# Designs tried in a protein design chat: VH-VL binders against Nicotinamide mononucleotide adenylyltransferase (POF1). Part 25

Target 1, 258 residues: Nicotinamide mononucleotide adenylyltransferase (POF1), of Saccharomyces cerevisiae (p25576)
Amino acid sequence: MKKTFEQFRKSNLLFQVLKGPQHLECQKLFVLDSSFNPPHLAHFQLLSQTIKNFKLKDTRSHVLLLLAVNNADKLPKPASFPTRLEMMCLFADYLQEKLPQSVVSVGLTVFSKFIDKDKILHEQFVKGCSADIGYLVGFDTIARIFDEKYYHPLKISDVMESFMSGSQLYCLARGDCHLSAESQLRYASDILEGKFEPVIPREWGARIHVMQNDYPALRNVSSSEIRNKLKNGQVESLKDELPLCIYDYLINNKTIFD
Below, E stands for the ipSAE of ESMFold2; O stands for the ipSAE of OpenDDE; V2 stands for 0.75 times the mean of E and O plus 0.25 times the DockQ between their complexes.

## First folded at step 19 (VH-VL; framework fv_prolgolimab)

Design m3 (from k3 with heavy chain R98K, light chain K30R; at its last look DockQ between E and O 0.60; V2 from the best seeds 0.00; counts 0 for: pae O 3.1 > 2)
Fold by ESMFold2, look of step 19:
Structure m3 (fold): chain C 258 residues (1-258), chain A 122 residues (1-122), chain B 106 residues (1-106)
Amino acid sequence: as target 1 above (258 residues)
Amino acid sequence: QVQLVQSGGGLVQPGGSLRLSCAASGFTFSEYWMYWVRQVPGKGLEWVSAISGSGYSTYYADSVKGRFAISRVNAKNTMYLQMNSLRAEDTAVYYCAKGEYSYAWPEYFDYWGQGTLVTVSS
Amino acid sequence: QPVLTQPLSVSVALGQTARITCGGNNIGNRYVHWYQQKPGQAPVLVIYDDSDRPSGIPERFSGSNSGNTATLTISRAQAGDEADYYCQVWDSSTWVFGTGTKLTVL
């Protein structure tokens, strides 16, 4: 992956698929946008619980694992991008095994903002197909997407109209955020009631889905927590938090987070 | 072929202790959650306890919390149930079972041991 | 802490279709698993994740789950299908079995 990443970095490419189909193959696209540092079972839980809650088990879906690689990162202290891409490919194989009806791709992009990711995906991955795009994100990402400061001097309502008209956001509530899980679960209905106007148009509440976490034991699983356990030598419990292929990779490459 | 071979049942007095064993073969033991499920003769199934593949996470039914302890030794492919302070209502056939994932969480029991009768009687 | 309620018994004529229900509040939001147990034997998984069959389970066994009811359906019932049947879920905190249904094939 180091050579592939270096070629991408030297190119003028804005997006590239590294594994799986190069273009959308299904009418439903789920985009799992994360640092994947490392990938873990809570990433899979978000996808699988979305499939269950929205009755998509028998729907053929395309899953895109998407990594943003840009110069905005101050430090490469999370694993290097080539290492993350390698783990994402292992995770894609795992997902394909667990979701045989689905199609899985791995891609990277230079863009960090969702409006830019959405535009490049429509241009280069979806390629004019009528796609129902679902972005699988953490609540901290939803909070960032709708934070005015990242769009100044422009209004969110002006900038995000195209994105919100053609996509949906899926998220599991978290108990460890500043905003309580109860407030997170009411977030979409609060938007529909106009509580965040004029910043957030009320109709966008129909596009945001915050789900109750049906598996509380997985709620504290995060890339940061896993990295801390590995650094501190607390590796025994990591089998419960990671797909086996990711666990084996980390145990055999313990220094990638140094 | 997945096999779960149980041992350690028998007759015990109220307040006594007993340890059940479940020896596994035919799969990579450390990758799977393991379970104890019991059945009073002529009655239904009741989940008793669960343990994660690593052994780090354990779960207990309210009826046995503080009295039963589940454990595993992955090097021996064996799971155990230590039963203390036994009561007459603990009399049942005890099954060990192998867990399987519904996606990211182990929800169901795809293979079962033969069952071991535990009788708590004075 | 849902209670999974099943009928105590269901009868079906040989060759006919049997339906065994499992009732629970919002059970359609959970995966439902089904086990067959013959006298003196350990349970055997027959349906998992609402509707999927393990290898070796004939296609005449099927499952569905919506609303407050999951259903195990056995088409073309055979004498060998006579058994006790249990539904089971993860209820967000524990593993819970239904009350059990005795299926009698007439």
Scores: ipSAE 0.608, ipTM 0.828, lowest interface PAE 1.9, mean pLDDT 89
Fold by OpenDDE, look of step 19:
Structure m3 (fold): chain C 258 residues (1-258), chain A 122 residues (1-122), chain B 106 residues (1-106)
Amino acid sequence: as target 1 above (258 residues)
Amino acid sequence: QVQLVQSGGGLVQPGGSLRLSCAASGFTFSEYWMYWVRQVPGKGLEWVSAISGSGYSTYYADSVKGRFAISRVNAKNTMYLQMNSLRAEDTAVYYCAKGEYSYAWPEYFDYWGQGTLVTVSS
Amino acid sequence: QPVLTQPLSVSVALGQTARITCGGNNIGNRYVHWYQQKPGQAPVLVIYDDSDRPSGIPERFSGSNSGNTATLTISRAQAGDEADYYCQVWDSSTWVFGTGTKLTVL
């Protein structure tokens, strides 16, 4: 994967699919944007629970695992981008197995901002097809997207209008963020009720889906948590937090996060 | 072919202990959650306990918490239910069951053992 | 925990269609699974995820789920369909079964 990654960096490409279909093949697109350091079952949970909660199991979907490499000039830590890509490819295979009605792609992009990611996906991945795009994100990302401090002096309603008009946001409520899980779960309804007007348009509430995390075993799972457990020798518990293929990869490559 | 073969059980006095076993074959045992479900004769089904593929995570119904212990030995493709401090209300046919796919918190049970009768009586 | 309510018994004439309901608050927002249990036997999965059939289950068996009611439909009922039927859902940390329905084929 080192050569592949270096080729991408040298190509001046803004986006590239490294695994799976090169373009959107289904009307429904799920984009999972993460550091994938490493991929873990909470990522799968987010996707799986979204499909289940919204009764989408019979709907064909395209899943895009997207890795941003905007800071590639900096030492990527803890795992290198090639290593993350290897794990992403393994994770993609796992998803393909678990989601037979979906097709899975692995993509790279140089963009770090969500709106830029969305733009390049429309230009180069969706390519003129009608698509229902769902972004699978953490609540911290949602909070950031709708925090006016990141846009000042521009208005969120102006900057994000194009993005929000064509996208859905899906996330699981977590207990490790600045807002309580309860507050997170009420976030969309609060928007719908106009509690954040005029900063956040009321109608955007319908496009934000904060779901209760129904899987206790995965509620506290994160890439950082996994790395810490690995570092501390708590390997056994990782079997419940990682796909087997990722677990095996990490066990055989314990120093990748050093 | 998936098979779940149960053993153990029988008659025990209140306060006594029993251990049930479930031997699995026909699938990668360690990748699946396994479960115990019980049924009082002539009554409905009740989930009792769950164990993750690794065996690290275990869960219990409130009715058996603190008394029952689920475990598994993946090298032997076998799951166990240690039942302590048994009560009359624990009398039931106990079924071993398999989760539907290799994932945390499978929603349903696609395969069942033949069942084992546990009778708690003085 | 959700309570799943089923009728105690349902009767159907041979060759006719039987419908077994499973009621629950907002059950339509969850996937419902169905099991068949014949006397002295272990339960057998007949429907999963509202309407999907495991391999080996006849097409006569179908399922639906909306609002507050899930329904198991058995068309062209056969004598061998006489059994107890249980609906089931997963709820956060528990697996919840319905009260069960005895289906009699007349």
Scores: ipSAE 0.265, ipTM 0.744, lowest interface PAE 3.1, mean pLDDT 91
ESMFold2 (binder alone), look of step 19: mean pLDDT 92; pTM 0.941

Design m4 (from k3 with heavy chain Y56W R98K; at its last look DockQ between E and O 0.56; V2 from the best seeds 0.00; counts 0 for: pae E 2.6 > 2)
Fold by OpenDDE, look of step 19:
Structure m4 (fold): chain C 258 residues (1-258), chain A 122 residues (1-122), chain B 106 residues (1-106)
Amino acid sequence: as target 1 above (258 residues)
Amino acid sequence: QVQLVQSGGGLVQPGGSLRLSCAASGFTFSEYWMYWVRQVPGKGLEWVSAISGSGWSTYYADSVKGRFAISRVNAKNTMYLQMNSLRAEDTAVYYCAKGEYSYAWPEYFDYWGQGTLVTVSS
Amino acid sequence: QPVLTQPLSVSVALGQTARITCGGNNIGNKYVHWYQQKPGQAPVLVIYDDSDRPSGIPERFSGSNSGNTATLTISRAQAGDEADYYCQVWDSSTWVFGTGTKLTVL
């Protein structure tokens, strides 16, 4: 994967699909944007629970695992981008197996901002087709998207209008962020009630879906947590946090996070 | 063909202990969550305990917490339920069951063992 | 924890359609699963994820779920369909079964 990654970097490409269909094949698109350092079952949970909670089991969907490689000139830590890509490809196979009604692609992009990611996906992946795009993200990402400090002096309502008009945001409430899980769960309704006007348009509340994390085994799972457990030799517990293919990969490559 | 074959159980006095076993075949045992579900004779079904494929994660109904211990030996394709401090209300047919697929949190049970009667009586 | 309420018993004439309901608050937002249990036997999964049938289950068995009620429908009832039926959901921390319904085929 080193050669593949280097080829992408040397290219002037802004987006590239490395695995799976090169273009959108379904009306419903799920974009999982993460560092994938490593991929883990909480990523799968987010997608699976979204499908279940919204009764989308019988709906064909395209899942895009998207890795941003911005600042590629900096040494990516802890795992290298090629290593992450290898794991992403394994994870994609796992998802394809577990989600027979979905097609899975692995993509790279140079963009770090969601508005730019969305734009390039519409230009190069969706390519004029009607699409219902759902972004699977953590709440920290949602909070950042709607934090005016990142847009000043521009208004969020102006900058994000195009993105929010065509997208859904899905996330699981977590206990490891600045807001309580309860606050996270009320976030969308608060927006709908106008509590954040005029900064956040009221109608955007309907496009934000914060779900309760119903899976106790995965509530505290994160890439950083997994790396820490590996570092500390807590390998057995990772069997419940990782797809088997990822677990095996990590066990056979223990130094990838050093 | 998926098969779950149970053993153990029987008659025990209150405060006593029993261990149930469930031998699995026909699937990759270590990749699936396994469960115990019990049924009082003539009554409905009640979830008792769950164990992850690795055996690392275990869950219990409130009614059995602190008294029952679920475990598995993947090398033997066998799951166990150690029942301690048994009570009359624990009298039931106990079923081992398999999660629907290799998932972190299966929602339903696609295969069941034949059941084992546990009778707690003085 | 959600309580899943089922009728105690349902009767159906041979060849007719039986409907067994499972009531629960906002049960329509969950996937409901159904089990058949014949006397002296272990439960058998007959419907999962509201309306999907496992391999080997006849097409006569169907399921639906909306609002506060899930329904197991057994068309063209046969004598062999006489059994107890249980609905089941997963709820955040537990696997919850309905109270069970005895189906009698007349």
Scores: ipSAE 0.396, ipTM 0.791, lowest interface PAE 2.1, mean pLDDT 92
Fold by ESMFold2, look of step 19:
Structure m4 (fold): chain C 258 residues (1-258), chain A 122 residues (1-122), chain B 106 residues (1-106)
Amino acid sequence: as target 1 above (258 residues)
Amino acid sequence: QVQLVQSGGGLVQPGGSLRLSCAASGFTFSEYWMYWVRQVPGKGLEWVSAISGSGWSTYYADSVKGRFAISRVNAKNTMYLQMNSLRAEDTAVYYCAKGEYSYAWPEYFDYWGQGTLVTVSS
Amino acid sequence: QPVLTQPLSVSVALGQTARITCGGNNIGNKYVHWYQQKPGQAPVLVIYDDSDRPSGIPERFSGSNSGNTATLTISRAQAGDEADYYCQVWDSSTWVFGTGTKLTVL
């Protein structure tokens, strides 16, 4: 993956598919946007609960694992992008095995903002298909998407209108977030009730889906928590938090987070 | 071929203790959650306890919490249930079972042991 | 307290279709698993994840799950299908079995 990543970094490309179909093949697109440092079972849980809640088990869906890489990234990160891409490809194979009705792609983008991600995906991945994109995200990402400071001096209602008309946001409530799990679960209905007007139009609440976390043992699983356990030598519990292929990768490459 | 062979069980007086064993073969034991499920004769199935593949996570039904302890020794491919402070209502056939994932979480029991009777009586 | 309610018994004529229900609040949001148990034997998994069949289970067995009801359907019922049937879910903190249904093939 190092050579492939360097080719992307040196190119003028804004988006590239590295594994799986190059373009949307299904009516429904789910985008799992994460650092994948490493991928873990809570990523899969978010996808699987979304598929269950929307009755898509027997419907062919396209899943895109999307990693944002900044062209001017000069600071060290826990795992290198080539290493993350290797794990993302292992995770894609795992997802494809577990979701035989679905199709899985792995992609890179230079964009960090969702309005830019949405635009490039419509231009280069969806390519004229009429599809709502379902973004699978953490709640802190939802909070950032609707924080007007990131759009100043423009009004969020103006900037985000196109994105919100063609997108859905899905997340699981988390107990370790700044906002309580109960407040997270009420977030969409609070928007629909007008609590955040005039900044956030109330109709956007119909596009946001915060789900109860049905699996308490996975509630605290995160890339950061996994990295801490690996650093501290607590590797036995990691078998319960990772797909086997990711666990094996980490055990055989313990220094990638040094 | 997956096999779960149980041992232990028998007659014990109230307040006594027993240890049940479940020896596994035909699969990579350490990769799978294991379970105890009991059935009072003539009654339905009741989940008792669960243990993760690593042994790190354990779960107990409220009716046995604090009295029963599930454990495993992966090097021996064996799971155990230590049953203490036994009560008459613990009388049942005890099954060990192998878990399997519903996507990200182990939800169901794809292979079962033959069962062993535990009788708690004076 | 039972969380998953099943009828005590269901009868089906040989060759006909049997339906065994499993009732629970919002059970359609859970994956439902089904077990067959013949007298003196351990349970055997017949359906998992609402509708999937393990290897060796004939296609006569099918499942569905929506709203507050999951259903095990056994088409072309055979004498060998006579057994007790249990539904089962993960219920946020525990593994829960239904109350059980005795299927009689006439």
Scores: ipSAE 0.540, ipTM 0.817, lowest interface PAE 2.6, mean pLDDT 89
ESMFold2 (binder alone), look of step 19: mean pLDDT 92; pTM 0.939

## First folded at step 20 (VH-VL; framework fv_prolgolimab)

Design n1 (from h3 with heavy chain S30D D31Y; at its last look DockQ between E and O 0.72; V2 from the best seeds 0.00; counts 0 for: pae E 2.8 > 2)
Fold by OpenDDE, look of step 20:
Structure n1 (fold): chain C 258 residues (1-258), chain A 122 residues (1-122), chain B 106 residues (1-106)
Amino acid sequence: as target 1 above (258 residues)
Amino acid sequence: QVQLVQSGGGLVQPGGSLRLSCAASGFTFDYYWMYWVRQVPGKGLEWVSAISGSGYSTYYADSVKGRFAISRVNAKNTMYLQMNSLRAEDTAVYYCARGEYSYAWPEYFDYWGQGTLVTVSS
Amino acid sequence: QPVLTQPLSVSVALGQTARITCGGNNIGNKYVHWYQQKPGQAPVLVIYDDSDRPSGIPERFSGSNSGNTATLTISRAQAGDEADYYCQVWDSSTWVFGTGTKLTVL
């Protein structure tokens, strides 16, 4: 995967699919954007609950695991990008097995901003087809997307209009962010009620879906937590937090986060 | 072929203890959540306890919490239920069951043991 | 904890269609699973994830789930279908069973 990653960097490509279909094959697209350091079952949970809560079991979908490599010049820590890609590929196989009605791709992009990610996906992955795109993200990411400080002096409503008009945002409420889980769960309704106007148009509330985390064992799962457990030798508990293929990979490669 | 064979159970006085066993075969045991479900004779099914494949995560119904302990020895392909401080209302047929995943979470039970009767009576 | 409510009993004539309901608040947003239990036997999974059938379960068994009601449908009822039927869901921290329905084939 080192060679593959280096080829991507040298190519100056803005986006590339490294595994799975090179283009969108379904009308419904789920984009899981993460650092995948490592991928874990909470990522799958987010997708799973989205499918469950919205009764999309019988809906054919394309899942894109997307890794942003914007700071490729900086030593990515803790795991290298090639290592992350290896794990992403394993995770993709896992998802493909678990989601028979879906196809799974692994992609790289140089863009860190969602508006840019969305643009490049439409240009190079969707390629003019009609698509229903759902972005699977953490709440902190949503909060960041709608933080006016990142747009000043431009308005969020202007900058994000194209993105929000064609996308859905899905996330699980967590207890480890700046807002309480309760506040997170009310976030979309608050937007609909106009509580964030004029900064956030109220109609965008219908496109944001904050879901309860229904799986107690996965509520506190994060890549950082997993790395910490590995460092501390708490490997047994990781079996409940990782796909088996990822678990085995980590156990056989214990130094990847050093 | 998936098989779950139960043992243990029987008659015990209130306040007593029993240990149930469930021996599994025909599948990779540590890949699956395992469960205990009980049924009062002539009544419905009630989930009792759950244990993850690794054995690290355990769950209990409120009715048995603090009194029952679920465990497993994966090297022996066996799950256990230690039942302490037994009450009359614990009288039931106890089933071990294998959990199957609905995507990311084991939501249902695809294989069941033959059941073991536990009778708590003075 | 959500309560899954089932009718106590359902009767069906031989060869006819039986429908067993499972009621719960917003149950349509959950996956519902169904079990058949014959007297003196362990439960058998007959439907999972609302409408999927395990291997070995006849096509006569089908399931649906919407709104506040899940339904197990048994078409062309046979004498061997006489049993207790239980719906089941996962609910945040608990595996919850319905109250159970006794199906009688007349």
Scores: ipSAE 0.572, ipTM 0.847, lowest interface PAE 1.0, mean pLDDT 93
Fold by ESMFold2, look of step 20:
Structure n1 (fold): chain C 258 residues (1-258), chain A 122 residues (1-122), chain B 106 residues (1-106)
Amino acid sequence: as target 1 above (258 residues)
Amino acid sequence: QVQLVQSGGGLVQPGGSLRLSCAASGFTFDYYWMYWVRQVPGKGLEWVSAISGSGYSTYYADSVKGRFAISRVNAKNTMYLQMNSLRAEDTAVYYCARGEYSYAWPEYFDYWGQGTLVTVSS
Amino acid sequence: QPVLTQPLSVSVALGQTARITCGGNNIGNKYVHWYQQKPGQAPVLVIYDDSDRPSGIPERFSGSNSGNTATLTISRAQAGDEADYYCQVWDSSTWVFGTGTKLTVL
């Protein structure tokens, strides 16, 4: 993966698929945009719970694992981008096994901002299909997307119109966010009731889906928590936090976070 | 062929102990969560305990917490239920069951053992 | 603890359609699974995730789930369908079985 990553970084490409179908093959696209450092079962939980809760099991879905290139990675001793890409490919194989009616792609983008990611995916991955893009995100990402300060002096209602017309947001509520889980679960209905007008148009509440996190073992799984356990030698509990293929990769490559 | 073969039931006095076994074959055992479900004769089904594929995570119904211990030895393809401080209300047929594999959290049981009767009586 | 209420018994004429209900508060927000249990035997999964059939279960078994009621439907009932039927969910904290329904084929 080092050569593939270097070729992308030297190119003028804004987006590239590295594994799986090069363009959208289904009418439903789920985008999991993460650092994948490492990928873990809470990533899968968000995807699988979304498919299940919205009765999409019989709908063939396309899943895109998306990694943004960043020259200024701020995490101490994160896995390199080539190493993360390798794990993303293993995770894609895992997802394909668990969701055999779906297809999985692995992609890179230069963009860090969600608006830019959405634009490039509609232009280069969706390619004229009338596809509905579902972004699988944490609530902190939703809060940032709708924070006026990131768009000043422009109005969020003007900047985000195309995004909210062609895309949806899916999120699991978590108890370790700045808003309580109860407040998170009410967020979409609060928007629909007009509580954030004129900043956030009320009709956008129909595009935001915050789900209850019903599965106790997965509520606090994160890449950071996993990296801490590896650093501390606490590897047995990781068997229930990681796909087996990722667990095996990490056990056989323990120094990638050093 | 997936098979779950149970053993270890019987008659025991209140306050006594018993260990149930469930031997698995025909599938990769450590991939699957395993379960105990019981049924009082002539009555309905009640979930008792669950254990993750690795054996690290264990879960218990409130009625058995602190008295029952689920375990597994993946090298032997066998799951166990250690039942201590037994009470008359623990009298039931105990089934081992395999959880489904397709989601991050198994919700249903796709294969069941033949059942083992446990009778708690003086 | 959540309660999944089923009728105690349901009767159906041979060749006709049987419907077995499973009632629960907002059960339509959960996936419902169904088991068949014949006398002296272990339960057998017949429907999962509301409406999906495991391999080997005939198409005359179907399921639905909305609002406060899930329903197992058995069309063209056969004598061999006579059994106890249980619904089951994962209810955020426990695996919960319904009260059970005895299906009698006349």
Scores: ipSAE 0.473, ipTM 0.767, lowest interface PAE 2.8, mean pLDDT 88
ESMFold2 (binder alone), look of step 20: mean pLDDT 92; pTM 0.939

